# VHH binders against Putative inactive neutral ceramidase B (ASAH2B): the designs that were tried, part 4

Target 1, 165 residues: Putative inactive neutral ceramidase B (ASAH2B), of Homo sapiens (Human) (p0c7u1)
Amino acid sequence: MRQHRQFMDRTHYLLTFSSSETLLRLLLRIVDRAPKGRTFGDVLQPAKPEYRVGEVAEVIFVGANPKNSVQNQTHQTFLTVEKYEATSTSWQIVCNDASWETRFYWHKGLLGLSNATVEWHIPDTAQPGIYRIRYFGHNRKQDILKPAVILSFEGTSPAFEVVTI

## First folded at step 20 (VHH; from B2 with S105T)

Design C1
Fold by OpenDDE, fold request of step 23:
Parts: structure tokens; sequence; C-alpha cells
Structure C1 (fold): chain B 165 residues (1-165), chain A 121 residues (1-121)
């Protein structure tokens, strides 16, 4: 009976330790935060108003941990490059995060802050027009004593021109 | 108050030319793209031409491509539509409109009064 009690006590101790570590890991999971007065997807650095073909357009957004998007397929891509069609007054996707012309960089900051940088390496064959860059992400929100929730967000750069000359 | 005043319409024979003007006031003209539209009797309003805020990018409906030229003078807050080789089917009331692409609404914020263009023998 004493051996059984010791085994139970050791098992309980191991379970409590595992639970506490799990809780600590859960608590230490850094919640995504946006800068004061900003929200996820906000543009921190817009693209230049004009680019030539062959140049690199860059936009920096208020970001969130890309890992949040791995299991949440609300968005199929982290980014799009879109071209404006004046006839239909609509934006058409010309590139996404799988395109060779685009780059996505996530920069982790302090205290849950992060930036997302999107680059579009404008090909020489790009058609002159009006373009924009969009960012799609998910942020982790955790309130005290509540389960963490994953929220989707999107950001859109101001429009910019692409010219050949 | 925001105003878009279109002018330059009139009667012209087929093959003739007209130059429309649209004078803007009451908003930051240089921040807006400008478009021309037209509406013929019994038809819906249709897109004719579009020009970016800088004037470097232009679009045209297929029906007017090669015949019409859109331009703008931001110093005069005016957008123009040079219409050459006019056809009977170009007969319509022409409207200018201002579009804010920064808001991404996909709509024109301001519309002017129409100017009548009649192409007839």
Amino acid sequence: as target 1 above (165 residues)
Amino acid sequence: AVQLQASGGGFVQPGGSLRLSCAASGFTFSSYAMGWFRQAPGKEREFVSWISWSGRITFYADSVKGRFTISRDNSKNTVYLQMNSLRAEDTATYYCAAEDLYRGTGKYDYWGQGTQVTVSS
C-alpha cells in the first residue's frame, strides 16, 4: 500500500509539473500587439508614389506572427499585388506570396509588436498602371482568463504608379 | 462646395472633333483620378476614359481607343477629353467624375453636370 501511494504521489507530481509548464508556456506565448493608436494591417511605411519597372516596391505593415495563419486558412496568401482596372473600377491580383516577384519578411519586435514587410520586385515586363500591395494576417488575442482567439486582419497600401520610363 | 463643370459639347459632323473640359473646384484635384463617362438616350452610363492623378496613366474604353485622348492640367484643376474621328454612336451626354483611389472604395466620389455631344450629318 505504501508503494502504491508513493507511485501515485510521483505521478501526481509529474502531472502537476507538466500542467504548470504547459500553463507557463501558454502564458508566455506572446500575444500579438499593435502599436498604440494603430491596428494590425496598418501601413507603417507606404510605397513610393511612383516606381519604374525593374525597381522594388516596399510596404511595411503592422504585423502579427505568421504562425497564427498556418492553421487558420482564412487567407490563402500573406500578400497580394493588385493592379487597378479603371473600366471595372476593380483591383486585380497580379501576384501573391507564391510569386517569384514578391518577398515577405516578418520582423519580430518587443512585447508582441512586429512588422511585416512586403516587397514587390517589379518585373521589366510589368504593365504600366496603378498598383497596390495588400497584407493578410492573423493576430492572437488573449484576454485574462479567456482562451486565446485568432483574428484575421488585412492591410492595404496606398496606390502607387508603375511606369516604364 | 465640390463642383465639376463640364463644357465643350456641341454638334459635329461624323469625322469631326471636339474637346471637352471639366473644371474642378472644392477638393484637392491633384489627389484624384479623373474619369469621363457618357450616356446615350435609352442606354446606361458607360465608361469612356480615365486618367491617374499624375496624368501618367490613362485608360480608354475599346470603343474610343485611338480616337479619344484624356489629359489633365493640375495647375488649372481641369481634365480634358480630346475627341477625334467622332461617330454617330458617340452621341451622348458626357460626364466627368473624380475618383479617390486611396480610399479604395471603387467608386467615383464626385460627378459633374453633363455636356451634350451630338454627332450627326
Scores: ipSAE 0.823, ipTM 0.920, lowest interface PAE 0.6, mean pLDDT 91
Fold by OpenDDE, fold request of step 23:
Structure C1 (fold): chain B 165 residues (1-165), chain A 121 residues (1-121)
Amino acid sequence: as target 1 above (165 residues)
Amino acid sequence: AVQLQASGGGFVQPGGSLRLSCAASGFTFSSYAMGWFRQAPGKEREFVSWISWSGRITFYADSVKGRFTISRDNSKNTVYLQMNSLRAEDTATYYCAAEDLYRGTGKYDYWGQGTQVTVSS
């Protein structure tokens, strides 16, 4: 079981005068949608360029319903915090969604829109360096008269520095 | 056009010091991390040192730790490598490179021309 996950449902239901509008809204409730010009995993709010140990890094992504990932195990975690290793020019995972230092919040919006917020509570023991936050999810695509398709996606924040006090 | 021009190389005796400079142009220098690499004859290019865009984070290869110091001056679009206590094994052509790590590319986008460092008695 994944920890530190909070789901917030703030969906508002509007009465419609048209049956077609009601049907459309019902369909849109089932389908994950990204904002116009965006795709799932896109960064809506990046982390600050720099943090000090003890601070909280936060990134907001274009999200999708986390339930989609329960049925599809493409990703083993909703998020990772990764540290850059300059010597190997690679990113190393230092935290995931099971870590005590991380928080994952899914905010359900309207018309299939949703945001995923990842927090990294930077521990005092964190090593100075370059870090990034990644988000892993699945979106539900529903075409008319076709079975729903679950697609995997990934998001990656811009890198940020963590420094000592 | 993007340019990275390394300089400061030369001949030095073991135990000596050199200061390399790499002047950057054609891109937003302050948005890039900078790295120094070196390549000795018959060997592969190896990592030497790295500095973040702010200059607050630095990394060094184990072989140069305690002897080399990387720094940068964003106002001058220049990254430096102070090399002290030079050894024969430090003999190589040194290259500077720019990495857009902030955007998460994870690669060095730009490479400069090398400057030769020769440590010999």
Scores: ipSAE 0.820, ipTM 0.921, lowest interface PAE 0.6, mean pLDDT 91
Fold by OpenDDE, fold request of step 23:
Structure C1 (fold): chain B 165 residues (1-165), chain A 121 residues (1-121)
Amino acid sequence: as target 1 above (165 residues)
Amino acid sequence: AVQLQASGGGFVQPGGSLRLSCAASGFTFSSYAMGWFRQAPGKEREFVSWISWSGRITFYADSVKGRFTISRDNSKNTVYLQMNSLRAEDTATYYCAAEDLYRGTGKYDYWGQGTQVTVSS
């Protein structure tokens, strides 16, 4: 009984990523762009001047691809909610992107344009005071015949009031 | 020109009351938060009270809480400090200051001239 050992030719398809496909993929990495006359982190839509506890504060920023921030750890968070302390004239972080009260949405536009929306679901337990929302990101810049550069940026909303009643 | 003019200071006995006023001009008063500060001889300037641009949010130093009340009238471009139950330790020169919180600098942009408050028996 001749056992025909079928030699399964494991053709290791070495996906030789042709240098052209890698270059094309590299070239197709969409460069982040800001609208004309704007910069990354600029506020497109500010928060309302006043909120009540239980409401949702929302700010829209000129954004960039969040993937850029994974490669660059300049910023540890995409956003902060900060409360003003009048006694020390300083802003204190009360929430970040890991907080349950916050939401971060990235909206991809055309030709490298994008927006970042930050929401703060103001808890009923929030202390009345002055607050602001900040956005932290990284944009990819590609100059002709130069390596791509990842730049950090930040945006800050105008301050707004939070009241109980 | 920006001006902050404080008034209402004077001599009072312990337990007495005073009302300070600070009249503002030369800037959009309703866009600024206002603060009161005081400086006693040989001491550093200290925070007393703060009020938001709308007047809805107020803060007080622990030393004056329950005794002082900050308020504002945007139609008159004036911030007030009602001081009740005054104590000897409240003796100081009182200053008003304007703060633009939209800039986020954490600095007061404008300072007024001081008004002297002396609490003595």
Scores: ipSAE 0.825, ipTM 0.921, lowest interface PAE 0.6, mean pLDDT 91
Fold by ESMFold2, look of step 20:
Structure C1 (fold): chain B 165 residues (1-165), chain A 121 residues (1-121)
Amino acid sequence: as target 1 above (165 residues)
Amino acid sequence: AVQLQASGGGFVQPGGSLRLSCAASGFTFSSYAMGWFRQAPGKEREFVSWISWSGRITFYADSVKGRFTISRDNSKNTVYLQMNSLRAEDTATYYCAAEDLYRGTGKYDYWGQGTQVTVSS
């Protein structure tokens, strides 16, 4: 099962003909912003270092409007859960946002700020191992005197252990 | 300064056993995964074994499964490799290494100097 949860922001437009402050606030609402000292995809809340099967691993990232990803991608992957393979020092994808055991939540803040919350509901059948959660998004950016652009970004959680007991 | 001090190598007959130790200092040992690697003359360095920061998750190269056991003692900042049923092909310099999976760089941050293991009749 696919699971895409979106929160569509309802925007009230009160336009003042000559008010540049109102226009600026409107423009800022249609772009994505990161908090001071942060970048899109940064981890705001890491997973715990250890989970048992059946628990929920949760990571919170600096997010961006998920509509930007839908508009720019044929294959829409918002997240992956990856398992470490030490023999090759590599990670393999074990599930993604299309998997029934994952959840993606977008929480819109003010003035272009937002969070992306990724949950992995660890199945009882999960193999013990080292895992991480990754988030893939696109932010809408407006530079002065340039057209708006949509840029890709990714975030990666610290690794955590999954054990059966 | 960061230090990984491998020890416990030596000469042993085929079928014998050795226990390697790698003592760590200068970093937060309990936050790092640990690996053992080996290199024989004229060969590339190869993976032997790996253990997670808690000690609960381990990996082994196929060539050593069932013969070697990796373990760690976080209270002593030490990782171990118990090597049983040794064969001539196990002859190599054995290196320990530390990896910070929190950052996920895809490489080991620190390497020990190695300890020689020689298996010969």
Scores: ipSAE 0.641, ipTM 0.859, lowest interface PAE 1.3, mean pLDDT 85
Fold by ESMFold2, fold request of step 23:
Structure C1 (fold): chain B 165 residues (1-165), chain A 121 residues (1-121)
Amino acid sequence: as target 1 above (165 residues)
Amino acid sequence: AVQLQASGGGFVQPGGSLRLSCAASGFTFSSYAMGWFRQAPGKEREFVSWISWSGRITFYADSVKGRFTISRDNSKNTVYLQMNSLRAEDTATYYCAAEDLYRGTGKYDYWGQGTQVTVSS
């Protein structure tokens, strides 16, 4: 239930149709598209380099229809917030899409394009440290005269600092 | 083009202090996190300390906590390691390294040649 509310809390439709756009959409043979020169999960807007506790960290990724993850029946970790551990050069998950402090928004664009916006509402109790946001999705690809396939992808934000002052 | 020049090593008695410096050139120092590592002869490289690009976030290996202090001065493109209460076990070549966690993959992009620290009676 937490997953469903955060994932689909607000569905935004960026796509607008006109008569010519409707015909063009029907001619497209892919379900999800990435912008030219980009791939799914690429960061379109990084987080700021630094946040204080209580602020909202936001990252925007090249997205895909989140229903593809449900149809693929993978476990539904759409996002993680991870904290850096320099002693082991590794990242640990501190919260995910089921957590109260995260938000996921999918914004459908034109011609199969979409964005995934991930917000982390940094709790006042967050430990100072180095963090990143990751996005996990699936895109639907349809080629002419071939079966549709669902492919997994990941996006990883640049790291950012969280401080108390 | 890129250089990390570590200095300040030397010979010191147990309980003594040294301050290491690592001067950086050829890249945007203020965008990089900096780490100190050490390697004794015949041993694997060991994490010592780490500092974020702003200097606000630091990490220390358990073996050096309370004795070593990492700092940086972005106006001088230099990272420092103040080493107090030195022990024989701290004897090693100390290396500085730079990684770009903001723009990169979390891999150290650049390594210095190191400076020798010898703690002996």
Scores: ipSAE 0.641, ipTM 0.851, lowest interface PAE 1.2, mean pLDDT 84
Fold by ESMFold2, fold request of step 23:
Structure C1 (fold): chain B 165 residues (1-165), chain A 121 residues (1-121)
Amino acid sequence: as target 1 above (165 residues)
Amino acid sequence: AVQLQASGGGFVQPGGSLRLSCAASGFTFSSYAMGWFRQAPGKEREFVSWISWSGRITFYADSVKGRFTISRDNSKNTVYLQMNSLRAEDTATYYCAAEDLYRGTGKYDYWGQGTQVTVSS
């Protein structure tokens, strides 16, 4: 048992100092990365076209480390739920990430990839209407021999219906 | 090419009724919300009514609520406006418009040429 741990430690040490491990560590220095053909805030999974009150609307976005927003001392929200006002062709915020009915989850993947999952637990009192979910984030970009920069981005879900019946 | 063809306008006495139709082609009608707008001479174009892609959610301007009814038939690619209890102030050119809230910027992507409604004694 004890010899097994020592063998695993030696193996890990060799992998840490190998050229492959060095390349992996350099690649992981990419703080935030979007998948090929995508950008931060792109919708990976849209909400369903329709929900009833009491259901959970879920959207998955190409994400970035949420600490980038905190580290820049931004007071901007991570998400909004918005209701369409057809009379004025506009959207009104009905709740945000400070609201009890919303959830934000960040899942860190490999090589700087990540997802942001936004849930809206639709209250029984929600008005029937057209809604969307928006995500607001910041990604960290660092070029060789240059200072890192923090860039803002946003994603917008396709609209969906909320009905009571 | 995308087309929105509005029809059903005409001359009508106050208190009368008309039914407008707007036939759509060149896009996936069932994925678009539809709106009706009107413009009288010398006035700004104004919102009249709106209907979601499924037909379940509708909006009306206060000036027409209770008198006008919007509906759609996705099998015919057509949106309708039933106008009852017409008044002189309803005199205008009526336009239909299509909006894709899935991909759009919150403005209408396509507009019809309009149909004239004239309410006069």
Scores: ipSAE 0.625, ipTM 0.847, lowest interface PAE 1.2, mean pLDDT 84

## First folded at step 22 (VHH)

Design E4 (from C1 with T105E)
Fold by ESMFold2, look of step 22:
Structure E4 (fold): chain B 165 residues (1-165), chain A 121 residues (1-121)
Amino acid sequence: as target 1 above (165 residues)
Amino acid sequence: AVQLQASGGGFVQPGGSLRLSCAASGFTFSSYAMGWFRQAPGKEREFVSWISWSGRITFYADSVKGRFTISRDNSKNTVYLQMNSLRAEDTATYYCAAEDLYRGEGKYDYWGQGTQVTVSS
């Protein structure tokens, strides 16, 4: 099964600056930010309440640069799809970002804002049930007078139904 | 105030049938999954059946599968448990409960008072 490739962000735009101090100041502002009133991993667009097998479930989260997860190496999984087990009131992972039926997209926005889009291309053989999508990421944070840090975060979609017809 | 009021219990002979009802008020019933549980005196409460907010997805404990049927009517804010081929081991207080999987991680937010089912010769 083919893994989803991440997008790598480069700072090539910095080659046009004429002073090292200006360049340093611009580099120090390359961090991840969340929209006002939200935090990393918050759900911006939930999945629909119901899908049929063969459809695509999509969730959009407040994201961060996926390079932070690769460089950090503490967690490399970007997403899971989980199925509810009512008997035990628990969730079981049925696939992840290494699965052929999942897609992960990172959409870079303005000045450190970004979205992570997770798609689950529901197999025709999927069992009817209750599912959710989770996103796992790392954000780069730098406050004034403090060194930069990489912080882990996760998001969880509201549950949705999958039916065969 | 949230209320889940279970009814329809009673005495029945082995092999008989009962239909339990659980009427809900004080919350948005159609956004909640519903479960039935039972507890006999001196025993732990056990899972019986579960139904999703739309009614399309159901679960049953192995001990009741094929004999019990869960259903719901969102227009009446009511969940039902049709119990057929009853056995003495089904004797218990039956409780309904509501679970919000859209807003929560998976625990039951509201519980009913229960209704007694007694299966005896």
Scores: ipSAE 0.633, ipTM 0.854, lowest interface PAE 1.3, mean pLDDT 84
Fold by OpenDDE, last read:
Structure E4 (fold): chain B 165 residues (1-165), chain A 121 residues (1-121)
Amino acid sequence: as target 1 above (165 residues)
Amino acid sequence: AVQLQASGGGFVQPGGSLRLSCAASGFTFSSYAMGWFRQAPGKEREFVSWISWSGRITFYADSVKGRFTISRDNSKNTVYLQMNSLRAEDTATYYCAAEDLYRGEGKYDYWGQGTQVTVSS
């Protein structure tokens, strides 16, 4: 069974827009947008460098509308928790968005901006090690007089330690 | 310039002990995980041990588990490998390497020169 995904809307502020922006909105549906200088999947808030078992790891990413992923049917996984295996120098998935231990929150902002928050409720049985959180999404891009396109993106948190003591 | 200088290798009899050191310079040592590898003549390089940037997480190859201990001193920019109960099959050139896991590539960015360990009766 898949866990419930919570979607939260941010409070909208009354903003005045330039005539050009108003015209663009009239011509185009609201598409996903990343903050200036950022791209989808970028980490806005990394996890702490260290957690103890029983704590909650949290990462915030530049997000996009989750509906894009559902419609595209290419990626049904929004997140993974991965553990580093030093012997094989590889990352192994230990949790995903279907896990009871994870939470995914999408926060809608203004003008196509949004954030994705991933929580990992670290179980007491978690093995000490190096972990990371990844986010998978799709953004809707639309240019004037062009059909909308759905693009995939990925985000990866910096690694963090999980310890028992 | 980045430098990893390994030392402590030598000749020992089976059952003996040896302590390897790897001194790092030219990069932020405390931000990197460190690994030890070894390569015997005619064999591929193999993983021996690994330690996280904090030193709190360690991994060992099955072949050395219980006999080898990896540790680090970030104040000295040095990683160590204590090798006990040495066996003939431990004979190899040992290498230390630094890994930046924050980039998520699982790649060792820097490698040191090898130090020879020979276990023979």
Scores: ipSAE 0.841, ipTM 0.931, lowest interface PAE 0.5, mean pLDDT 91
Fold by OpenDDE, look of step 22:
Structure E4 (fold): chain B 165 residues (1-165), chain A 121 residues (1-121)
Amino acid sequence: as target 1 above (165 residues)
Amino acid sequence: AVQLQASGGGFVQPGGSLRLSCAASGFTFSSYAMGWFRQAPGKEREFVSWISWSGRITFYADSVKGRFTISRDNSKNTVYLQMNSLRAEDTATYYCAAEDLYRGEGKYDYWGQGTQVTVSS
């Protein structure tokens, strides 16, 4: 299996920590957190319903620190692009995080919140069809007086069409 | 209630043509992909054709490629199967089905009643 493509931390947020937040960070071990009412792998921004070849499909997921996956020596890719096969009613992987056509960006937020952005630069040679993007990660959970545990999660985008020009 | 009503079946001679229709109700038709299947007596149900929710993507079984054409009219909540150059082996009960690929993993959520197609000299 190919090595994971390097992920980029493109945190462009101005992290202004309040004194209270700083104190909380000092007092509490910061673990991965999902937004209220959300879970890891949830889609925050789906892809457009339709793309043409040559365009860039983008999906944003509720993310977790990619280091969690590395530390657990997972061989699982961070992402897949999958194409639907109508004859077999199955999804076939056409790209992963080692592909030149994909990009994975992790954006760190406040107090353990983070987003994962997956881009698929749709090649001109891509076959028209139905596609989806999946995200695979691990979140760090800490319970009181218990060792931290690493949990796996996955996210799947709504499907989208890719058409020729 | 969800309904898929197939029609247009009948008796034709080899080389003839038929146009099947499947009228949908009870769900958001434009959000679903549609498929046609057929089942001959004593055989398993087989895939015939598939069309995406927009109608821009289509697939066909090898056995019907070049002869059958799937289309849809979302304003009418209807999917069609134009069948040309019909052969004896096309004799079967034809079924339409709706698939939510946008939110789902490729399961056909709804199935219609079959319409019989008989190709015989």
Scores: ipSAE 0.841, ipTM 0.931, lowest interface PAE 0.5, mean pLDDT 90
Fold by OpenDDE, fold request of step 23:
Structure E4 (fold): chain B 165 residues (1-165), chain A 121 residues (1-121)
Amino acid sequence: as target 1 above (165 residues)
Amino acid sequence: AVQLQASGGGFVQPGGSLRLSCAASGFTFSSYAMGWFRQAPGKEREFVSWISWSGRITFYADSVKGRFTISRDNSKNTVYLQMNSLRAEDTATYYCAAEDLYRGEGKYDYWGQGTQVTVSS
């Protein structure tokens, strides 16, 4: 009977350790948060209204942990640079996060806050036109006593002009 | 009230020129891109030309490229379409429209009344 009690105690100890580690891991998984009055993908810093070729366009968005996007392939890219086509009244993707001329930076803040910075190094060969930068991400939402949910979001910068001179 | 008033249409012989004007009121003109469209009888409305809010970027339909010039004067809340070397196929009712690109919706928010252009010998 003593051996059975020791076996139960060891099993109970292992279960409690596993549960505590799981809880700790759960607690350490910081939930993504947006600033008050903002949502994920909101523009915190827009691009300048106008750029010349050779300059760097930069947009800062309300971000979320990029790791969330690894498990969710809703978005195939973290960012796009898009050019407006007046004839079709549509936006055409000219760059994505795999392009040599783009940069994506994620800056972790406090308490689940984070920013995403997108840079577009405008090539000298860029065509004059109207452009915008978009950000695609996923945020982790955790409700009390509910499993975490990964939600997709997107942000779009105001349009800006690119000129040669 | 928002208004777009197009003017300058008329009758002209092939090879002639016209200058259309579109006067805007009731909205912040300098914040909008402007477009010109035309519709011939029995045909769909088609894109003619477009100009950015600053006037630095312009687009043209292939059919009018090299012949038409779009411009704007933000101080006068007016967009212009200089039409040179006019052809019979340019005969249409011309419309000006305002587009808010800041919202990124790719639609024109405001449309003016048309002005008739007739190119005929």
Scores: ipSAE 0.844, ipTM 0.931, lowest interface PAE 0.5, mean pLDDT 91
Fold by OpenDDE, last read:
Structure E4 (fold): chain B 165 residues (1-165), chain A 121 residues (1-121)
Amino acid sequence: as target 1 above (165 residues)
Amino acid sequence: AVQLQASGGGFVQPGGSLRLSCAASGFTFSSYAMGWFRQAPGKEREFVSWISWSGRITFYADSVKGRFTISRDNSKNTVYLQMNSLRAEDTATYYCAAEDLYRGEGKYDYWGQGTQVTVSS
């Protein structure tokens, strides 16, 4: 039922790894890594502050291998698009990763680094309002001489406005 | 220090009009959504109106829709509530509040002091 998932390599070029990197990969199962000073779910590229209906909102997150989520169902979706309701001071889910309006791209990087890109193709019928995009994932942590641990994380974009023409 | 100073309240007859102002200081006003709330004696505080940081998105309680208009002037760090066709049931202390939608889920970070609105014949 989950649609619009694409797994893409970060690069289209074949990269050679040093012997050291190769050994490290052999010794250490591929562990998900976040960039220095960042954590999983951090926003690398926020959405624009404003969109019109018919446009595409995009957010890039620090990601982790989506396969980690297969065995760990803490999250039932990789993403949500949420609309703010001022009367109830709450965020309401309007789309998830199964929606036709959304796209989820996982971009694999080097040495366990990866990005998650979420697109929301804003329908013409979207109501003007305040929206945000959230990302839900799981990262694999492997310590030496310890069993691998799968940890859940989440990311939330800054809010943005959607307006009509 | 963060301050929200509401003003413009007073006594009016039914059908009259008032314009409330809320002057903000001590924070980046243009980054916050602003809301108006009111509390009548013996009643719970209720939502009245809301405006986005840009001023382009507004919400109103059903009870005030068509009668009240929220607006803001970011150059003056002020949010306004134009209240027309006032009714006795609009009698309340009105509060302005600032909300950071980037940090939290539906939390108003700052609240102002109330201004009293009394609608009576």
Scores: ipSAE 0.845, ipTM 0.932, lowest interface PAE 0.5, mean pLDDT 91
Fold by ESMFold2, last read:
Structure E4 (fold): chain B 165 residues (1-165), chain A 121 residues (1-121)
Amino acid sequence: as target 1 above (165 residues)
Amino acid sequence: AVQLQASGGGFVQPGGSLRLSCAASGFTFSSYAMGWFRQAPGKEREFVSWISWSGRITFYADSVKGRFTISRDNSKNTVYLQMNSLRAEDTATYYCAAEDLYRGEGKYDYWGQGTQVTVSS
């Protein structure tokens, strides 16, 4: 009867065509590009080094159109929040994009540029520890005279500390 | 050049105490988490303790909880391991290591040379 709610920004757009210049601009909007000197998944804005429970951790990544991931969706679609386990030198997933406390926003720019913003609304019950945010995406690439391809990529934030006080 | 220099080891009777120090240079110490590991001859290296860059988050192997205390002094670029109630099975070479969690790889970038701890009657 009851369903968990997840905030996800849907990227449905109406397409219109008018001229060859306009068509070229529209076609360029369906490929993904990274800013000069950057790659997809690069961190544009890291999380702060420390948060208290109840605060919002935010990371901004070089993004790509989330519709490219529809063909490659898994149980973990766009993001994970992971907690460090020092005894085994490993990371454990504590939530993902299906969790109520996460938000994923895609911000389309011009000429194939975009950002992915990931928020973790840190629950009051979160365990103190070391955390990170990861982003998983797919970019559409088309070179001149070659078929379009969908490539996977990932980004990983710097680790940050979560404390109760 | 990066250096991690562990010291403070020695011979001690069971029930005794030692304090290990690991002095760091050649990197921004306050940005790194620090770990202690140990290895006895013919055995695999094992985790002992870990401390975050702020010093507020710590972890201990079950075998040392309540007996060992990790701490750090970022003004001296040094991490410490206070070892109390020592047992024969604590005999090992103890290594300190530095981990840069900024890159998110979950591995130690730098390792010290180690210091020998021998617990015997």
Scores: ipSAE 0.589, ipTM 0.823, lowest interface PAE 1.3, mean pLDDT 84

